# Designs tried in a protein design chat: VH-VL binders against o29789. Part 21

Target 1, 134 residues: o29789
Amino acid sequence: MDEKTLAKMIEAVNKHMPEKTRSLAEMLKEKDPTIRAKDGNEYYIEKRELEFIAQHVDELDWPRFRIPVILEMNDIGGERVIYVRDKLHAEFIKRAFGFDRVLNGILTLYMYELPQIRRKLRTASQVIFRISLK
Key: E = the ipSAE of ESMFold2; O = the ipSAE of OpenDDE; V2 = 0.75 times the mean of E and O plus 0.25 times the DockQ between their complexes.

## First folded at step 9 (VH-VL; framework fv_refanezumab)

Design X4 (at its last look DockQ between E and O 0.04; V2 from the best seeds 0.00; counts 0 for: pae E 9.5 > 2, off the site)
Fold by ESMFold2, look of step 9:
Structure X4 (fold): chain C 134 residues (1-134), chain A 121 residues (1-121), chain B 112 residues (1-112)
Amino acid sequence: as target 1 above (134 residues)
Amino acid sequence: QVQLVQSGSELKKPGASVKVSCKASGYTFTSYYMNWVRQAPGQGLEWMGWINTYTGEPTYADDFTGRFVFSLDTSVSTAYLQISSLKAEDTAVYYCAREDFLWEYDAFDIWGQGTLVTVSS
Amino acid sequence: DIVMTQSPDSLAVSLGERATINCKSSQSVLYSNDNKNYLAWYQQKPGQPPKLLIYWASTRESGVPDRFSGSGSGTDFTLTISSLQAEDVAVYYCQQYYDYPTFGQGTKLEIK
């Protein structure tokens, strides 16, 4: 992993971290829903993306489903892996995209699976980086 | 030490085929998308598409969905561009360029030296 | 596709003077999730592959001289060379990577 790639990963974490998450149920009621990031700016969440999530999440779970969907990038022993730790997020990903690889209780994605998710959830998903700096 | 080395220039007749290679070194080949870019003589850069180096799944720009095929041999960290039914208009320099897939899109930070394909009778 | 349009098509600038090249996109390339303009600039010298100069609209790639700078946001972007050197004679391309990549038509920079 080079310095440019590491810098881009750190910048993404610092800028796009949500200050607070919001429930799917609450955001579906709004015309122009937003999430406040730690940089102090409000970021619009595309309503179409929330509706896509709602299609694949049982309505009973909408109040507990937090936005954004969290995709945790890890670098373990030189291997880059994506964890989906939230149970409701993991179930949504399985139902919407068909990914079902679970390792040690955590839905685990290959790097090549990330673009498919991000293209459908450009505003409603967030990558978090948890890698060791050297 | 990170580099992309392409195969040498080619002189072909109309109707023939050509296969350009792009060998990567100094990094993990399957961690980066490989893009192909065309530049006709005296012209600008045209994005042709990319290939996911882990799955082998290509994506082609609209103008390149017919006679152009991207492929891989990951055992030798090499991407290939094959052009069939060559036309004079295919005369160009063809570049491979690396893109990090950590996010949906990235700039092209490493380029091959280019491969000149000349099509003439 | 996002269309990238550069201006001028060519320009000639005296050594040591300032050169500016403009790039306009048909749609905003500001990505809301990372709040960056996914806009790059490349330099291509005769007989060489393109070389990345600037990414995220204004971030200089490692090893690029500090006389090169990028600015702008949304749809309007500028590459500036603060003091032209003989080695800067090249064609310059902007490129968006907000969606499927597209390049501007190029701007040829010559010494007057």
Scores: ipSAE 0.006, ipTM 0.595, lowest interface PAE 9.5, mean pLDDT 85
Fold by OpenDDE, look of step 9:
Structure X4 (fold): chain C 134 residues (1-134), chain A 121 residues (1-121), chain B 112 residues (1-112)
Amino acid sequence: as target 1 above (134 residues)
Amino acid sequence: QVQLVQSGSELKKPGASVKVSCKASGYTFTSYYMNWVRQAPGQGLEWMGWINTYTGEPTYADDFTGRFVFSLDTSVSTAYLQISSLKAEDTAVYYCAREDFLWEYDAFDIWGQGTLVTVSS
Amino acid sequence: DIVMTQSPDSLAVSLGERATINCKSSQSVLYSNDNKNYLAWYQQKPGQPPKLLIYWASTRESGVPDRFSGSGSGTDFTLTISSLQAEDVAVYYCQQYYDYPTFGQGTKLEIK
């Protein structure tokens, strides 16, 4: 994959980022929950995924748990890893999937671990790429 | 020596654009949210939103969508606030303030000195 | 959004006397996971940016004099200056950072 194609992919992925995150609590109350992306489109979040998340998150934290779960792709020493920076997301990932690797104070996943999360949270998680907006 | 230094005062006409800079030094720039806070003359503090200095992802408060754009130049540890289609009501001091988004410290512990933007005909 | 309401809007206190500022949040800002109140107090003197005084409702920021203290939990919080000094003349703001940050309207503290 050439650099131009990669850049376009990154741009495309980031365009699907939510304009604003929504709380798990709010979305659980909806029959067909959606998030609005930066591109202005609404994307459906699978209710079963939210329910799965809810099973692993204390009910008292539901109002603070933001959807989607953000998975940040990073390059460290030439190796691509995933950062889970949000505290509640990190705790959820630990509890639900058993990943507990912390590097530099950040829950860190290897690329080969990512599919386990993405398969379970197909719509309720998003992979984002670091971009400097100049 | 941790500090945020903002660009100087701006005088603009309605309809113009302004870009305020906030340069960080003394700490790892990419490890914080950079918040923007507006303060109209004689008024209180108003949170405008933040930008994730690591990902570059901005989040805007409801009242600050559309004409307000947060951006970064990580190579120079600088955050930017751009306001387009300026209105008289945009006259205010704009502050940048860092916020730890990792584990311990979520208050705004370091502030820029503020940038006065005056919009006048 | 969580609404922060301070009281009073302004007060005048004599030098050496106690100053008390109250702050109420429309929702609890106590986080059950870490049992911390996501509440901060800021001091803003004329012509200056805000300065962090208190975070986690009751922890003083480094360099903040002992006469400043924060108390409260849940939705009700108080900033206390045990003995007002001349340099304490400022506007004080409470802020929650439990959710997207919001500030109180500010309390102007003057010397009587």
Scores: ipSAE 0.014, ipTM 0.640, lowest interface PAE 8.6, mean pLDDT 90
ESMFold2 (binder alone), look of step 9: mean pLDDT 93; pTM 0.951

Design X5 (at its last look DockQ between E and O 0.04; V2 from the best seeds 0.00; counts 0 for: pae E 10.6 > 2, off the site)
Fold by ESMFold2, look of step 9:
Structure X5 (fold): chain C 134 residues (1-134), chain A 121 residues (1-121), chain B 112 residues (1-112)
Amino acid sequence: as target 1 above (134 residues)
Amino acid sequence: QVQLVQSGSELKKPGASVKVSCKASGYTFTSYYMNWVRQAPGQGLEWMGWINTYTGEPTYADDFTGRFVFSLDTSVSTAYLQISSLKAEDTAVYYCAREDFYWEYDAFDIWGQGTLVTVSS
Amino acid sequence: DIVMTQSPDSLAVSLGERATINCKSSQSVLYSNDNKNYLAWYQQKPGQPPKLLIYWASTRESGVPDRFSGSGSGTDFTLTISSLQAEDVAVYYCQQYYDTPTFGQGTKLEIK
């Protein structure tokens, strides 16, 4: 990994992970929905992103669809992969983006697939880390 | 050394086609988007779109659907821009530019030297 | 699309003096969750490709001299060259990457 990419990753490490998730149904009703982060601050979730999710999630599932969509970064033998462990999140990703690789029961994404998701879900998705790069 | 090297200048007649190449070296080709940017003589920069270098899936800006085709040969770390049915208005310098996959959108940190395509009767 | 508008279209500045270039976006390019402005500045010297100078509105790319600085937030941004050098003659472009990328029309910088 080059020095510039590493520096960008260090600066981008998100310390604003959510303290609690909120349901899609609840947030769709709000004009200016927010999520409280573990740093104590509230961060806006863009309404258009919630509407995008809603278009690809059965309405009966909206009350139990949690926001943000969790993208779990793992370092497996020096290769980074992304797990989508929540079943509703995985089905949504499959419907909205067409990514359907399932390994050992878990929707698994490659790094090059991440930007497509993040570009549509800047505020409504969150990357979390299990294993950091050395 | 990270580098993008493009093919040489082209002189074409209206109605012909052209294929511009952009060869990457010094980094993992399939870990970055490749963008194409046009600059007509005396004009500014115009984003044409990008191609996902791992999947080969292109995305075109609205004005560049139809006659413009992005493609790859990952075995030689090369991206291509093909322009069919050339028009005089296609006369421009065409740049390739690298963008990191990790971020939702990123700046273009490495640019090719540009390829001048001239369309003249 | 987010429209990027630069001002002025051209300017002439004496060697060693300060040059100021403005860039305005049609909507905010500030991402509230990371508190970063997705705004870059590029320099294009005559006969050369563009070169990245500044990203995230104010972060200098590696190897860019300290005399180049970026400032601003949201919709209004400024590139400042604190002491103009002969090699700074170029066209300067702002570019947003908050959404699908768009460039400003460019600002031509000349020496008086």
Scores: ipSAE 0.006, ipTM 0.615, lowest interface PAE 10.6, mean pLDDT 85
Fold by OpenDDE, look of step 9:
Structure X5 (fold): chain C 134 residues (1-134), chain A 121 residues (1-121), chain B 112 residues (1-112)
Amino acid sequence: as target 1 above (134 residues)
Amino acid sequence: QVQLVQSGSELKKPGASVKVSCKASGYTFTSYYMNWVRQAPGQGLEWMGWINTYTGEPTYADDFTGRFVFSLDTSVSTAYLQISSLKAEDTAVYYCAREDFYWEYDAFDIWGQGTLVTVSS
Amino acid sequence: DIVMTQSPDSLAVSLGERATINCKSSQSVLYSNDNKNYLAWYQQKPGQPPKLLIYWASTRESGVPDRFSGSGSGTDFTLTISSLQAEDVAVYYCQQYYDTPTFGQGTKLEIK
C-alpha cells in the first residue's frame, strides 16, 4: 500500500470520527442510539453492543464511559499496534476480552487481536488513525 | 518552563477566516488534550472543545460545530484553531489550555496567553 | 451538559475579610470510581488568562496561597478566601470536568 492510498484510507476513517462522544448511560436509555460524526451524519450504534459493554462495566461508571470505544492505530518500529488510552476503555477491554498487555502505561493490542474486538463492537468501537498534517 | 504561547491578535472582516496557533513547550505535547476556550468581551469562559494531541481527534462543543476546526502540527508541538466564515459575534479572546490524559477529563492547569480575534466590517 | 451556576455574580469584600463564592452543578460531579469531585476553580485577572487555583474541589494548585480553599462535594461547592488581599481582585470561575467541561458564569470579586 502506497502512502497516497493510506492517506485516503485515513481520510475515509476520519469522516466517521465522532463529533462528540456520548456516555454509555445516555445511550443505553435510547431505543436507537446514534453517534454524530464530524461529517454531520448520524450513525447507529447497535444496542446489543452497548448492552455487551454494560455487562462488563460497573453501572456506576456508565455515565463516564464514553462511546465509541477508541482504538488508536499506531506504528511502532514498522509494526502496527492499537493503543487503548482511555482508562475505562482499557479496563473494559481487559475484562471483556482478556487482553492486558501494557506498554508505556497504555493497554496495547496487536493487529491480529483487533478483529476479536471489532467483531463484538462493530459499531460501538472506532479505529482512529494518528493524523499528521505533514 | 511549561507554557503555551499563542499567536498574536487578529483583525478580520466578516466572511474571512482566521487561524490561531498554540505552541507548547516544556512538556510532552502528545500527552495532553488541547482545549479551546472562547471569551467574548466582558463575558465568561466558554468551552469550545478539545483535540487529542496524540491521535488528532477533535471533539467540539455543540455550539462550535461547522465553522470551527481544530488541528495539529505535532512536529512543532502546535495546536491550531481555525474559524471560517467569521461573524461579528466571533469577536473574542480565544485560549488554548492543556488537559492531562486521564479519564479523558481533567482540570486545565496551563493556559495560553489568549488571542484576540476581532471581526469588524 | 452539566450546568454550573455561581453565586453571587459579584461580590465586594473588605481587605482582610473572608470572601465566599458558591458553585452549584446541575448534577453530581463526584466520580464513584475514585471518589473525587471533578470540580476546579480558576482566577482570572484583567487582561490575563485564567489561572487554576483549585482542582478536585479542594486541592490547591502549586503556588496558590493558603488563604484560598475549596470545599464541597456532589453538587455544591465553595471557594473561600480567608483574608482578602488586594491582588485577589479578579473574576473567579468554577468548572466541572466530570463530563465535557463547562464553566460557571463567573463571580467578580472586588474590594469594598
Scores: ipSAE 0.111, ipTM 0.761, lowest interface PAE 3.6, mean pLDDT 90
ESMFold2 (binder alone), look of step 9: mean pLDDT 93; pTM 0.947

Design X6 (at its last look DockQ between E and O 0.03; V2 from the best seeds 0.00; counts 0 for: pae E 16.7 > 2, off the site)
Fold by OpenDDE, look of step 9:
Structure X6 (fold): chain C 134 residues (1-134), chain A 121 residues (1-121), chain B 112 residues (1-112)
Amino acid sequence: as target 1 above (134 residues)
Amino acid sequence: QVQLVQSGSELKKPGASVKVSCKASGYTFTDYYMNWVRQAPGQGLEWMGWINTYTGEPTYADDFTGRFVFSLDTSVSTAYLQISSLKAEDTAVYYCAREYFDWEYDAFDIWGQGTLVTVSS
Amino acid sequence: DIVMTQSPDSLAVSLGERATINCKSSQSVLYSSDNKNYLAWYQQKPGQPPKLLIYWASTRESGVPDRFSGSGSGTDFTLTISSLQAEDVAVYYCQQYYDYPTFGQGTKLEIK
């Protein structure tokens, strides 16, 4: 990872990471749902994205499904992978996109798989960066 | 000399099938998504979908499901578009276009020269 | 899908004059996390494939003349040719890649 990309990712994590997640159920009831970021700003979540998620998540789990979907970028020895740590998020991603690779009990995506998810969840997902100490 | 070179023009009858090729050169084929774009005569550009050149996983736009199939031969850095059960309305120029991605997306920076597919009885 | 609407559909501009093409998206294509507009402009001449001119709404692709510039944010964008040249006659398309890509209907630019 080049310095510029790393800096950008770190900046994004620091500024735009959600202060608090919200439930899918709650947000589906709102006309203009938002998420408050750590920078203090409110960011709109596109309703159609939430609806898309809802189509692939059991209604009973809507209250437990947290928004945004966290896509954790990990840099391990220069190799980048995406972890989907949340179980409901992982099940959603499996069902909606067909990704089912599990490493160390965590749904794992490669970088070249990320666009398919991000195109559908531009606002309802967030990419965060985690530096591997290994 | 990065380029995409597509196969030549096709003339088909309704109900037939066609397979358009898009050969990449000058870059790592599997580092870019390959997009397909349709342009009917005198009309605008329509995104048909893309294929993940690494995994081979295709994604189709809503209007291009069923009769349209994206495929790859990575050994020759070539993407393919197959259209089955051709209709007159499939008459168009078909473009392949690469799209690089990291954690961000890029625009379509390299295009094939286009392949004209004419469907007529 | 995000709908892209260009205006005008066609225009004629005199050589050396400014040409302005507008593009509006049905939804914002500004990503709050990176503060980038996922918007591109393409030029297509007769018998040729589209050519990328501008990406990220305002960044010129390599090799693109300085007279081409992109501006705007959110839902409203503009392509400007500061001084129209003969070789600029073409159809121009805006495209969003915030979501699955969609193109504007195109704007035909001719010399007056």
Scores: ipSAE 0.016, ipTM 0.646, lowest interface PAE 7.2, mean pLDDT 89
Fold by ESMFold2, look of step 9:
Structure X6 (fold): chain C 134 residues (1-134), chain A 121 residues (1-121), chain B 112 residues (1-112)
Amino acid sequence: as target 1 above (134 residues)
Amino acid sequence: QVQLVQSGSELKKPGASVKVSCKASGYTFTDYYMNWVRQAPGQGLEWMGWINTYTGEPTYADDFTGRFVFSLDTSVSTAYLQISSLKAEDTAVYYCAREYFDWEYDAFDIWGQGTLVTVSS
Amino acid sequence: DIVMTQSPDSLAVSLGERATINCKSSQSVLYSSDNKNYLAWYQQKPGQPPKLLIYWASTRESGVPDRFSGSGSGTDFTLTISSLQAEDVAVYYCQQYYDYPTFGQGTKLEIK
């Protein structure tokens, strides 16, 4: 892919990326938790989704569990897979959904497993694409 | 066990070509950029460029855009450096080094043992 | 390109004494959006490939002894070895990765 096409894809994805992630502990205390995206809009995070995450994350880890949960789409040898690179996110996914496939130290999901996660984390998860930053 | 193993030393005449291999093991090859670094005898380190192991797209430092070609065989987790039209000035140790390109840092955390290429009349 | 300049070119230090190596970049390697200095230090012992010691200017790589420390920000960086040991005989390189990577020319450390 050429550099202009890559820039367009980054811009489209970047519009809804958060300006910064937020702590699970902080968001659980809020009545109407939101994340400000780079497009300037506030997006609600359903509190029930945060509570679902909290059920499966040790309370000592809540302050450093970042929202949203990141699901990174990759293409490896023609097969599209999902990497969960954040260690706390990976442990949560293992506990909540039972997925435990690890390839080279990274929790790895197949595309057909994604809908199960997205139905529970409609606002609290984000899919991103692997885009070269170099 | 994360490791980069390079092919053995080469002795070449000017005008020949050489292909250095760098085989990765213990990690997902396509998750990390592969860098090539040159060190002439008694000299410092020179970054030659990198290759995106997911896309196969190489990037070369300015001094290395002509006779140097990076390539991959992802089926055997191997990166290659090919040098054509060898000159005496190409005599050096050539290193491969992996770089993590997102999430944490871009330092070169794992290096191959190096391949000495000697070009002499 | 970002030029990395080390000083001194070589250094002789007695066992158990402190060694200090400086590195200066031609432009800042501090990225304001994440407040990280994209600066690494490598050790290359005789006959061996380089080994990563420090990244982000001051973070020690796993398994690197506490006597190695990095400091500095922006354009001026320092590697310090607090109590030199015989095994520390090596050439030390700084390297920026703010843009296309470049290395300093190296500093040879010898036992006095």
Scores: ipSAE 0.000, ipTM 0.504, lowest interface PAE 16.7, mean pLDDT 84
ESMFold2 (binder alone), look of step 9: mean pLDDT 93; pTM 0.950

## First folded at step 11 (VH-VL; framework fv_ficlatuzumab)

Design C1 (at its last look DockQ between E and O 0.26; V2 from the best seeds 0.00; counts 0 for: pae E 12.2 > 2)
Fold by OpenDDE, look of step 11:
Structure C1 (fold): chain C 134 residues (1-134), chain A 124 residues (1-124), chain B 107 residues (1-107)
Amino acid sequence: as target 1 above (134 residues)
Amino acid sequence: QVQLVQPGAEVKKPGTSVKLSCKASGYTFTSYWMHWVRQAPGQGLEWIGEIDPSDSYTDYNQKFQGRATLTVDKSTSTAYMELSSLRSEDTAVYYCARDEDYYDLWSGYYFDYWGQGTLLTVSS
Amino acid sequence: DIVMTQSPDSLAMSLGERVTLNCKASQSVSSYVSWYQQKPGQSPKLLIYGASSRATGVPDRFSGSGSATDFTLTISSVQAEDVADYHCQQYSNYPLTFGQGTKLEIK
């Protein structure tokens, strides 16, 4: 992928990052839950996806589980990987999808594993790009 | 449930302009990028450009830069492609096509839903 | 621009045969390749994305493989309803580009 394409993707993804996350518990109470992005737009979160998440998260943690699930894209030594930095997100991913690769304390996914997650979390997850300023 | 509805056909003369429409329904219009792709008779597919309906950000195939204009009407969930200075070579079926997922850009610059296409015939 | 070259341009196969369609990129596109099926008089339909991921509702007989520059779409046992044009597409670089297509017919 060329630099221009990557730059456009990063810009596009970051533009639609949530202004603020919402709790799973809160959103489960709504008929048509939404997330407000930084660009001011609201995006609907599919209720079925929230219910799917809820099935794999202890009910006691529903108030602490933040939506959307953040999948952070990183380049490590020329290899593209995805970090799941949030601990509850990581536990959820492990339980729901069986991915438990932890590197330096961070759940790490490979690109070929991403489709499995995104297929069931189309609206309730978001891929973001980490920009290294080093 | 997702549908992209396009008019069947347009007939234009060389040198004129045409504005094709694509009515979207069954999903949140502003949450998915919309693309335009054309196909000349008996030929392959050719990408024209893309638009983010949320803010009308656009990007074009350089081949069509300055001649194609993509717009959207959020109130009607309709995407438009205007093509100016029409030539006989512009005769083709023009498709609107939706990105698979706006939130999954790495895996999805492909198109999961297509309109039925509009046949544009450019002839004198 | 990245040029996607499909081969063959056309082929006729007997029912039940294994079909292999090829797509070659002029430069590496990693795994950012999709395949579409276009039946006569219809719009393209997504078959494969990410080079090897099958789209929802696509029969198991369809599979995609490849990386970098060489990609293949395989139909393990061709059926009558598989008569169509097949298009590969790369989305590694702008502009997005398609192959010229392969026409599949049944003998």
Scores: ipSAE 0.019, ipTM 0.637, lowest interface PAE 6.3, mean pLDDT 90
Fold by ESMFold2, look of step 11:
Structure C1 (fold): chain C 134 residues (1-134), chain A 124 residues (1-124), chain B 107 residues (1-107)
Amino acid sequence: as target 1 above (134 residues)
Amino acid sequence: QVQLVQPGAEVKKPGTSVKLSCKASGYTFTSYWMHWVRQAPGQGLEWIGEIDPSDSYTDYNQKFQGRATLTVDKSTSTAYMELSSLRSEDTAVYYCARDEDYYDLWSGYYFDYWGQGTLLTVSS
Amino acid sequence: DIVMTQSPDSLAMSLGERVTLNCKASQSVSSYVSWYQQKPGQSPKLLIYGASSRATGVPDRFSGSGSATDFTLTISSVQAEDVADYHCQQYSNYPLTFGQGTKLEIK
């Protein structure tokens, strides 16, 4: 039931994953920017969230900064953590929120730090799961 | 604004069953897990189980496995908990409680909104 | 099951005093601890999550600390409206478990 349950959680999150990411530069130019999810629906990204990201990302990086910001949940040795694997996303998180914990070259957040980020980036960030066998 | 509305009281006899309701409003019902927690008079809180309203996946405290059944009705945004083979020690206030983050299932198992609770009295 | 043990079972404090409530887990729960306030006749209200993060609308006088097995909730200057039962909860492992509660009274 554990593995079946975990597979169902992955599928639930997967339905809301974007079909294709979009650059910050592209989306900042649009009045009502959207991302198409794998379920076929378009979801609005709040423009003010994109502007918040832009305030903390060098303009030279805007064309290659992908939206949404990916927050990857992992279970490592019984501890649940969040990895920010994209280097530009990690740099942004450090600058905007002050989180600077690095594990094996990857910016690592505790799960209790996630709500701060999600509240500011409700539409411009996405949590994904990484499920590992014990 | 988020609200979880529960009936105030239920009275049942031992050996019967009860189905308690929790009407959710003010948020996307299928995006947040719902939990059930009870509190016997003068006692602490006890977790009963959880349900993902999007696909009805459930998990239960082993103590209630086989007696508790969690369901949802997505069309009315209502969660239900059915408890069978009632005993006098099941007398308690039963709360529904919302999980904090609907994509944070393993880290969000703390409850940001609670119903006001239904007092279930089981007596002969 | 992970047992969460709170101490003291109850205490009475004068207004303005500093209160420290303790919660000990029977095994490491990392930082996956929340605290709830339950005023008489009311449902629980989230105070602290992640051992130390205040929930929205919770006054600054409430703070949490700890990791692994030893956790504390501190009220820096107790006010009359803080009369309540306080519960800790771990969310590291199934089943989710709560401490037995600490009752805070004003002298």
Scores: ipSAE 0.000, ipTM 0.533, lowest interface PAE 12.2, mean pLDDT 84
ESMFold2 (binder alone), look of step 11: mean pLDDT 92; pTM 0.945

